VH-VL binders against q9umr5. Designs and how they scored, part 176

Target 1, 268 residues: q9umr5
Amino acid sequence: SYKPVIVVHGLFDSSYSFRHLLEYINETHPGTVVTVLDLFDGRESLRPLWEQVQGFREAVVPIMAKAPQGVHLICYSQGGLVCRALLSVMDDHNVDSFISLSSPQMGQYGDTDYLKWLFPTSMRSNLYRICYSPWGQEFSICNYWHDPHHDDLYLNASSFLALINGERDHPNATVWRKNFLRVGHLVLIGGPDDGVITPWQSSFFGFYDANETVLEMEEQLVYLRDSFGLKTLLARGAIVRCPMAGISHTAWHSNRTLYETCIEPWLS

## First folded at step 8 (VH-VL)

Design v36 (framework fv_mavrilimumab)
Fold by ESMFold2-Fast, scan of step 8:
Structure v36 (fold): chain C 268 residues (1-268), chain A 122 residues (1-122), chain B 111 residues (1-111)
Amino acid sequence: as target 1 above (268 residues)
Amino acid sequence: QVQLVQSGAEVKKPGASVKVSCKVSGYTLTSLSIHWVRQAPGKGLEWMGGFDPRDGETVYAQRFQGRVTMTEDTSTDTAYMELSSLRSEDTAVYYCATAPYQLFTGYYFDYWGQGTMVTVSS
Amino acid sequence: QSVLTQPPSVSGAPGQRVTISCTGSSSNIGAGYYVHWYQQLPGTAPKLLIYANSNRPSGVPDRFSGSKSGTSASLAITGLQAEDEADYYCQSYDSSLSGWVFGGGTKLTVL
């Protein structure tokens, strides 16, 4: 009946964060099999994103294999980037709806308490020195650090985001694009009051230029070149944008109005 | 729905130890961060300790270092808080509470046990 | 002693607006750490009222709102009702203590 739902959490997170989301799904789509993956919980969410992609891949393969009608992914915050890579590296995924909850799809450039804790003397203007080192790239948060004032360093040092977004060449880029394009719907959710994801438009593939002016998805080189399939998906009618004001970063998975407006319609 | 059920009231003499239990139901213990908060009669809330996802370890408030031990039995979904070398000023209601793993500095306590009254008297 | 400072009491008449302050420092609220609020009725466990500065859990009416500015946070209660009479606590994280801290609590009296 309803396709299974797989949930991937974010930075310093666990399956417990989605208890309200599970209640909402059970109310509107009773009988849905929902699997919230308990991998890379808490501190383990700091491990390199490619390591997380491999672990989540191993967990989702048997779920997808036994659901021939397809599955849905709901991926929160950093988890949205894991799911982006997952969809690209899997030659055999059968994902219908990929629902991205406030994920920094073009990267992050903001002073957050995460950075103050992990790197107490850092500011967003100086974090490029740490993140674009080999040591820094061993931390998930640095894998999607995108300093618009040091774009050359981002393009050369990013071991994850620049590659999955096709901003830097990779031998597997053509295959990754083909695999990603198998997704039925790309549902992008985010909003101006998130308070963590900076710029918040990163959740919609918008990002800062060198002057810190936000350029939307259609003005991005990755879109214009169709590097991993965004332009093709948009032309196919497969991209859904659902911005909502008034929602803070930790509330995307627990707001009923958000669920009814942006998530519920895409669960078959 | 998460429910936390704590053990019953205790009366202890100065110098003794007390061990309070917190039975978790409605969710698995391994996916939750359990914290302990106490409240002396007529006083405010005081955080004692709990699981810290930054370290993957249980952390204790500076005031309780060396006197408190927090443990978990995943086979019975039960968390414990043991406080040793009890003094009369340890007389308080002790609560267990859950926090979702989130931004590691953004913890809030969304479900609370009913509280366990510990009275220290001679 | 409390790291976060709250007034010990506040009062208002039914239908009025009351505001409860929570004053911190550069090591907690001033550092950008989230502020959460709890309501405690006499003889009961605390209940989460506001989380992450301004968000309401399911079941909390929109008469309750939170805000944060600089080193301080505020809980506002509009349309004050008799059942709002309770103790209110703010909570944040303190980097100097490497732990979670509560305010001293504010007793709200509905006149």
Scores: ipSAE 0.006, ipTM 0.569, lowest interface PAE 9.6, mean pLDDT 90

Design v37 (framework fv_mavrilimumab)
Fold by ESMFold2-Fast, scan of step 8:
Structure v37 (fold): chain C 268 residues (1-268), chain A 122 residues (1-122), chain B 111 residues (1-111)
Amino acid sequence: as target 1 above (268 residues)
Amino acid sequence: QVQLVQSGAEVKKPGASVKVSCKVSGYTLTSLSIHWVRQAPGKGLEWMGGFDPRDGETVYAQRFQGRVTMTEDTSTDTAYMELSSLRSEDTAVYYCATEYTYGWLSEAFDIWGQGTMVTVSS
Amino acid sequence: QSVLTQPPSVSGAPGQRVTISCTGSSSNIGAGYYVHWYQQLPGTAPKLLIYANSNRPSGVPDRFSGSKSGTSASLAITGLQAEDEADYYCQSYDSSLSGWVFGGGTKLTVL
């Protein structure tokens, strides 16, 4: 039988968003047990990411314990960052495929309707003022706000992303790296027509430099220093990159061609 | 921790100008919205001006427009408030303040300087 | 006159409840702009006491609470203590002035 699949949703989202994904999995891998976690739905998705990691960890422990052959994670948008942290803080995770659907793995620096709904007077150039305050860091979206023009503030104030990426030192960094490296496959999915994740290459560990020129994963200091294991995973053949054009942010979990090309092969 | 440290007390004659400084430590000046508030002896608080994130620029209170200038030196993380054509009614403690812990979107001034006494007398 | 109107003084005995009003207009509190409250002890800079109508900063006792209704806001202080003796200021944004406005201040005396 197939390994169970655990699905973690994104910002302002819920389990209902994944109905098409579940149909695709049932068609190609009948009998797969798929659990879409109904935690931190809607406005609760704004709670600090470390709080969400704690809650999701409690939910995934019994699922992983009942599946000694392993599980797969499918993590969408902000949910991909939750899953990054889960893989680092869990000493005993048995995740085979971690499938990241258009998640801002190096952070977000872009104006979106979600951001303007939450912070109506903000612009991407000014959001660093609120996000890098202690109050701002109590909101999930600010936990991965990465202003390339204020990198020193990001490194000092980010309570989540800078730590899990190993961009700022943490006492647990060595253990987090060891735990993350236990993953079987890191499947990165994203594309230029997403329209929300900015830059879209953040889904592939690329990001803006101070001139807003995108540098790809292999040019990032976190990769070059192997801060949390990306270079080791790539050398092991464990990183899969699956970019696809023509897919908007809310369609990654409901496009059949994307599923067949980028997700289905990793659901053993 | 973010701190705002202001320059020392000043005594000026009517018609002179005064320039009060506010040094930011523990954070970057360009990341803060610095506001200036004064308080005459035994009187209430009066907002003079500050950075308005809605406009992305410095805004002055109407009664001080033309007499006050607020500037910043990012190389030294120091904000300045200069008030010209001083009158005896300008005798007050001048505070710099900023939105930090709860963010400028909360609109609250949660970090304050210690205040600078400016006395205007002949 | 101040754009936001507060009573100049309020008094109460230890353990009592007092309420300090802040009356605005349609261009500030009535327009939906947040009301913040500051406490100023003698010889010190103001300290944020309540932000965004009703939220308390870390370290502010739950004896202090804020509320807003229509064009007015109120600060309630229960279980009065001698240490609460101070000046209290409300603050909001005024769209007609395109700037921040403070109330005239209320001196709280604990009898």
Scores: ipSAE 0.000, ipTM 0.418, lowest interface PAE 13.6, mean pLDDT 88

Design v38 (framework fv_mavrilimumab)
Fold by ESMFold2-Fast, scan of step 8:
Structure v38 (fold): chain C 268 residues (1-268), chain A 122 residues (1-122), chain B 111 residues (1-111)
Amino acid sequence: as target 1 above (268 residues)
Amino acid sequence: QVQLVQSGAEVKKPGASVKVSCKVSGYTLTSLSIHWVRQAPGKGLEWMGGFDPRDGETVYAQRFQGRVTMTEDTSTDTAYMELSSLRSEDTAVYYCATGPFEYLTGYPFDYWGQGTMVTVSS
Amino acid sequence: QSVLTQPPSVSGAPGQRVTISCTGSSSNIGAGYYVHWYQQLPGTAPKLLIYANSNRPSGVPDRFSGSKSGTSASLAITGLQAEDEADYYCQSYDSSLSGWVFGGGTKLTVL
């Protein structure tokens, strides 16, 4: 029998977006129990990420408890960051495959319609003034805003991403690293035609330097310092990278070729 | 703060056309999908269609196909809805609203214009 | 607009609870499409009251709540107040029509 699958959606999204994904799983792994978590839907996805982590944690605990062989997580966009934090704060998670669908793992630095909806006159060059305030940190999107031209402000003000990436000290950092390292596989998915995640390499732990040149995961201080376990996971053979061109941000969970290539192999 | 301001009331004869405007302030129009909803006197709300400026796509309700045209002028942040071949049954308040283009999102019709009364009389 | 069915009227006394139903089908609410609710005070434009089944926008008091089950949704108003007298509309997406649909509306009267 297959391990249960838990699905976590993204910004301004809901469980309904995953109907094609559920069909694909049913076709290739019939009998799999798939739970798409219907929490923080639509505008509620703008709530602070730590609040979302607490709510999703309460929902996943009974599912994990009933599956002694383990579970798989499929986490889309912003949901991938929620799942990153879940794996760190849960002392007893039994996640085998953590499948991250186009999530800004090192942060976001791009002008998107979502940001213009919230902050109509903003540009990516000046959003740091709003996001790196206590008020701005009450919005999920600001919790992973990573301005490469104001890295000092990001490190001091980010209440979420800088902490879970181990970029700023936290009393729980060693426990969070130990918990995260229990994951069986970290499957990273993303691509150049996403159109929302900027830089798209953020889905693979790459990010801009101060000149907006993308540095890949192995050149990041968080990797080199092994701050939350990336270097250890890579050495263990537990990191899978599956880039695919031609897929827009809203299509990662509804493309059959993507599913067969990047997701299906990790759903044992 | 997003504000939608619509053009003034219109009185038209059967067979004429009417073009209602919706000026967007507090946002640039290119960041918003604008929908049109009408309400006949004493009746309920009826969705007519929407326009997404990001790709120029329109979606019209089947009932209005061939009679409605939705356009935008991004230089003036103004959306338009033109309804042709007017009948007395088209007498209604016409609203513009910001809303989703992608129906899979939990995105509602969140900001509404004040409405434009269109009266079709013979 | 008969695609989503609402009672034409409901009434209640101040301080009490009222519930407004919205009945759909397998092509809309039953297909998993979100339900939104709008409040329309006399002579005004509709105002968003509940979105994505159960979420409240800023400024909407917690005595308004939404729920969804099967092919139907419900709006509950507790602690009913005179200012709640209004028309209430549910809305969803319908895949057979390829468009957004509204319920017929419910007039709430506070006795």
Scores: ipSAE 0.000, ipTM 0.412, lowest interface PAE 16.2, mean pLDDT 88

Design v39 (framework fv_mavrilimumab)
Fold by ESMFold2-Fast, scan of step 8:
Structure v39 (fold): chain C 268 residues (1-268), chain A 122 residues (1-122), chain B 111 residues (1-111)
Amino acid sequence: as target 1 above (268 residues)
Amino acid sequence: QVQLVQSGAEVKKPGASVKVSCKVSGYTLTSLSIHWVRQAPGKGLEWMGGFDPRDGETVYAQRFQGRVTMTEDTSTDTAYMELSSLRSEDTAVYYCATDYYSGMFPEYFDLWGQGTMVTVSS
Amino acid sequence: QSVLTQPPSVSGAPGQRVTISCTGSSSNIGAGYYVHWYQQLPGTAPKLLIYANSNRPSGVPDRFSGSKSGTSASLAITGLQAEDEADYYCQSYDSSLSGWVFGGGTKLTVL
């Protein structure tokens, strides 16, 4: 019997995006109960991430309660950040594999069309003015905007990402770390041809320094300080890195080779 | 099977108004951002307006500002486009369209209604 | 007047390659906004053919490809077939107009 799979979508997304993923799972793991959560679809995906975390939390509780042997999470793009927070705030989650499909785990800093479409006259260098305002923090994409040239503003204004990454202190940080560490496997997926997630290494907890040089996960302060458990998970052998070239942002959930290589092995 | 189902063809006199409907079938209207695109016979596609998430409001193309109104009735999952002060040049097929399958709202339109022919003749 | 410029027509023989250009400006394609392509068969609604510069929806053959450079984009069709005869439209976002813009359309004739 296979553990149930819960799928959390991304920015401007819906359950229809995962039709191929469901087909692949059914072919390789027949009988798997897959729940694609249709919350915060389309324009509602712009709601603040903490609001989304609360809604998804309410939806996953009964699914997890029905599966005492555990569940798997497959979380796409922005949804990977929702799942990061879920694993931290839920004192009783029973997640085995957390599969993160091209999610900006250290944040986003790039002139991508999502941001230019929302803020057409703004350059990435100027988005800190909007995103680090109280108004900007009411939009999910600004909750993980991480300007490496204004790190002080990011640390002070980010209401979501800086807190879940342990980059700014929070009273619940110790509990969030303990909860996150209950995960069986952290499976990180992403690649250089994504075209949306900038830098693409953010999907692997890498990110820009002040000179826009990418530093990998092991060079990040959050890893070195073990702020939410990455160093502990890596030492436990629980982090899996699966980079793949040739895959655009909207294709991670619909590429069979990616599924067979990076996802299928972690669906017990 | 998610579909956008539009109202039937209309014939109007110059100076009249037309209100075209677009019913969302198999999904909820509130989760979609409906846009309107028209095409005069033998001519190209022209965007008229649709939802703009930056403002949380409907944005109209400049040439239709003041003549077009786009509304939604969530109780019937139906979007409407009303064009007033009709001219012969407004004779066109009017489409509703949305970004349903892609998740790239509202960058492109991967789900289209069948189109509504509006003929303005004197 | 279309903000995005396409050739009004292109033609090719079966099996050949054709390219359809879409020329914009600094307020649209040049500003980094995605280019999408639609195919319209006679009497039908447009169908999404290419999205976000170079991506194909499920069911679109790999002989259709998109590219973008500077202020312009191109749709390439290899191995031309009779059923490819249609009108093709590019689309992008324009920051000066705060809205979506379409190219004027290109009629592809398969000889």
Scores: ipSAE 0.006, ipTM 0.433, lowest interface PAE 13.3, mean pLDDT 87

Design v40 (framework fv_mavrilimumab)
Fold by ESMFold2-Fast, scan of step 8:
Structure v40 (fold): chain C 268 residues (1-268), chain A 122 residues (1-122), chain B 111 residues (1-111)
Amino acid sequence: as target 1 above (268 residues)
Amino acid sequence: QVQLVQSGAEVKKPGASVKVSCKVSGYTLTSLSIHWVRQAPGKGLEWMGGFDPRDGETVYAQRFQGRVTMTEDTSTDTAYMELSSLRSEDTAVYYCATVEYSYGFLGDFDYWGQGTMVTVSS
Amino acid sequence: QSVLTQPPSVSGAPGQRVTISCTGSSSNIGAGYYVHWYQQLPGTAPKLLIYANSNRPSGVPDRFSGSKSGTSASLAITGLQAEDEADYYCQSYDSSLSGWVFGGGTKLTVL
């Protein structure tokens, strides 16, 4: 019998975006109970990420309690950051596989069509003025805006990402690390043709330095310090990296080859 | 929370124009897609048009093209709908509403203004 | 002529189940476009009741449910209450019109 799967959607998304994913799971793992959480859909996905974490936490508690053998999480785009925080704040989670579908785990710094829609007059170079204000931090996308040219402002103003990544100190950091380390597998998925997540290596904990040169996970200070457990998970063999070319941002949850290669093996 | 507050009731003569406003609070206008829907007394809902963020353009229902203009003032977070060459059959309550655009394109009208009664009479 | 067809009225007694149908065509519901449902109490603006065929917004009780099959959709109300007396509208997108369409509306009377 298969463990239940909980799905967390992304920015401007809803449960319907995952209809193909549910079909694939039903075909390869028939009988799997899949719950796609209908919280913070559409424009509500713009609400602060800590608010979303609280709401999703309340929704996943009874699901996890009903599944003593464990559950799997599939978390898409922004949803992957929600799941990162869930695994840290829940001192009793029983997550086996955390499958992160093209999520900006080290943050976002790029001019994309959806950014132009949200902030039509802004370029990536000046969005820090909006995002690192108290007003801007009331919007989810600003909670993971990571301007590599204003790292001082990011570290000081980020109310979410800098804290869950251990880039800024927090009283709960030790407990958050302990909780996160209970995860069975961290499955990271992403690719160069995503077109939205910038740099795409953010999905694998890589990110820009001040010269916009991408440094991979193992060169990140958060990894080297083992701030929330990445180095420990990698040493355990618990981190899976599954990059795939040719997949656009909106196709990660609806590509059969991607599913069979990167997701299906982790749904025991 | 998103709140849409519309301007007050209007009485117009045939051939005049009316401009209804919709003030957005809770979110900035630039982060929303505002559409307009009307309802004649005792009748059903009729979509008139609105902003499509996928294209960055305003789309109008065929029957209103040429008579309706929808604009936005981002400095005051206010959307406007102006209907010209008014006829008695344009008597209706006019609503502004937010339309959900996602990569899956839902198209639901998730938040509504309170409505503005426009009466066209001679 | 009508793009989305609803029965003009439906009635039930408190505690009963009622269903409201919404019949479309191949250019809208049949093409896979979502169906949304709105409740309009007398003298008020419509309120989103069901979105994307079967999903409930926060605050909508689970007595309200939506379903879709082929070119049609249905709104089901169980445990009918006096407060449910209202007009109900379905809505979808139509590719041939390149725009949103609403059903004609159904007046629910609680007996």
Scores: ipSAE 0.000, ipTM 0.401, lowest interface PAE 15.7, mean pLDDT 88

Design v41 (framework fv_mavrilimumab)
Fold by ESMFold2-Fast, scan of step 8:
Structure v41 (fold): chain C 268 residues (1-268), chain A 122 residues (1-122), chain B 111 residues (1-111)
Amino acid sequence: as target 1 above (268 residues)
Amino acid sequence: QVQLVQSGAEVKKPGASVKVSCKVSGYTLTSLSIHWVRQAPGKGLEWMGGFDPRDGETVYAQRFQGRVTMTEDTSTDTAYMELSSLRSEDTAVYYCATEPYSGFLLDYFDYWGQGTMVTVSS
Amino acid sequence: QSVLTQPPSVSGAPGQRVTISCTGSSSNIGAGYYVHWYQQLPGTAPKLLIYANSNRPSGVPDRFSGSKSGTSASLAITGLQAEDEADYYCQSYDSSLSGWVFGGGTKLTVL
């Protein structure tokens, strides 16, 4: 009776991270078929996002085909960007709720403990030298690096995020927009205490301007131009925003109150 | 699994140049940073140069600047290191080494070629 | 000349513990750059032994461990085996040279 749920993990992650989420779903929606995709686990999550999109696409096709009533996606952190692209490249997806769990939808520009762990020889101010090179674009992290002080380089070099956000032209943009707009609900979750996603409002399509002042979704050119359908979805009443304070980046999939408030209502 | 296969031993006269090749298999060259390291007989490891993703370009150790050129042919997955104006002190085993995904972030050399002995003698 | 300083030799008997030091400066280890260790068996290419200060690649026994403090790093080898007889090299990145630097190497002799 409940639609199947497909879970896509994040950077340096695996299906093990979702054991509590599966427990919550089983308690509130018993009988739900939940598939957590064990693709691109651990270090493999560093592979280019377009490669990951192709692999996840192959895995979700048979699941969607078996569920003519539709499926739900729960996509965590970097996984939310994979799911963004899946919804655009699949001409025949039947996704009802796309639940984006603290994903950097407008990109990442953060000098946090996580970034210092990954790039000990770099600061956020100079990471653009690595990420906007051809070499850098072979790594998933750099596919969504968005330096607001080098927006011209981001627009020209981003092989992934600038394209799926419609910030740079692509031959498939019109088809990608039509495909994305088939989604039933876009459920955005995130919060100020995440500690990794910077700015945290990136999870809600907000982002820094050149002065590092956060502009919310409705002030973004991608929204105003309706580049991939955000304005249309909002007008349709299909965008749900669920911010919650007090939750760190690795706790989004294991907090019961968050699950009950932001996820449970969308798992019809 | 990544494997690096280097060209065979070379004997050169002082003043000549040598070009060592490193064939990459099991992975694409475009997803790796290639570095070159040499070792004189009975001596330690010395980094010569390699691709530095921080700058998006190939960088050379200062003492080899002007004498070394490192190139890549992505169509054949082969990296090359050419050292010119050879001296007897350049007699060494020359290794190619890779920075895979983790190495790109953490600056270590995970896979090494078998080495190419270059002897410079009269 | 090496930028990172290692003792030229260390020796121990089977079953004993040895440590190999690697001393850097403020432009490399002291600047927070990772330290990596390589093992070179006689007549072979170097092999990655420890990366990012303390991590072991698959297949490296837990007898090998790394640590870092301030401007220095150490490689510890416990329960020495005859097969551990080799040269050991530390490596880091140096910001003033804009390049990778190695220690001079330490020859481990298992008695």
Scores: ipSAE 0.005, ipTM 0.416, lowest interface PAE 12.7, mean pLDDT 87

Design v42 (framework fv_mavrilimumab)
Fold by ESMFold2-Fast, scan of step 8:
Structure v42 (fold): chain C 268 residues (1-268), chain A 122 residues (1-122), chain B 111 residues (1-111)
Amino acid sequence: as target 1 above (268 residues)
Amino acid sequence: QVQLVQSGAEVKKPGASVKVSCKVSGYTLTSLSIHWVRQAPGKGLEWMGGFDPRDGETVYAQRFQGRVTMTEDTSTDTAYMELSSLRSEDTAVYYCATGYSYDLFRGWFDPWGQGTMVTVSS
Amino acid sequence: QSVLTQPPSVSGAPGQRVTISCTGSSSNIGAGYYVHWYQQLPGTAPKLLIYANSNRPSGVPDRFSGSKSGTSASLAITGLQAEDEADYYCQSYDSSLSGWVFGGGTKLTVL
């Protein structure tokens, strides 16, 4: 009787990372059909996000079609951006709860172990040189790199995030907004001790201004212009914010208290 | 990768029946929807029906109801389409194609079998 | 008699752009159902070319693109090449028929 759950993993991740999440769901909602998508695992998670969106779309279509009462999405880290795009490009999605686990919804501007692995000599202040090139945009991480000191380059060069956020014009923007607005609930989860997502408020559609002062969602032009429906969703009561301190980036899918507080209530 | 291999060409008399097979490899038959599409010489594609994985039943296009039967043998990963009371107008290439796993009417057809020519003549 | 209407033929010279239309109704494309496109080379089975309005499967060149607006869809082919000479079919779901429907097909000639 519970709606199926589809799980989309993050950067350098795989289905194995979600074994604790699956245990929690089985305990609280026994009989739930949970599909953890084994696409773009490990190093393949570096492929351009539009390529990943296409592959995940192929996998979710039959699952959604089978479930006329709807499905839930749980999308972790980079996977939350994949799910953002899926909800916009799919004319017929039936997603009830979209649960975003510590995903950089307004982008990333911070040094992380993942970025240091790929670009060991680069500081966050210099990554714009790599990421905003055509070559850099072939890497998923650069698709959501958002340097607040070079916002002009971000707006011009971002092939993914600036488009799905409506920060740069696109012919499909009206259709993408209409599609996204069909979601039942947008559940945003994140916290100050994540250590990877920078600023952590990016998981809640907050982001740095040019002075690196965080402006929250309601102060973003994307929200104020209602570019893809955030203002409409908030007015509808469809946005849930669930911040939690004390949780590191790789622990969002394996913390029982987090699950019980932020995820379990949205798995009907 | 999924591959579909169909049975060989058939020549039938008017009033006979023909049964075309479609062998699925690279994936299990039970996890795929199978569709049948025909194409008369020099004409377009016509959907005949498919397996509904949702309720385990077949759905036939209206014009073929009563004379088409679609079955499967999961032990051999083979789907079948049988067309009875053949007429000369049934001369066509018959294709099987896989659709998406959980619904006959979502997704798209990929891959397709190579086709089976069925000729109905005296 | 196709539920989805395509022109029976289109032609173009190498390097040019051609567009193939697919016109439906409120029970199919107009209801928001996806449009898929198939390419059929002479003597071969159809091959998926575009799925879900505008997406390309692996191996399909980026010069093929799809779009959808209202009750219609279009397939665009840029940089036309001799090997593009084929029949092209659109496909959608029709809620009134409760089944799949194909366009009548368009023969592309490269002159």
Scores: ipSAE 0.000, ipTM 0.382, lowest interface PAE 19.1, mean pLDDT 87

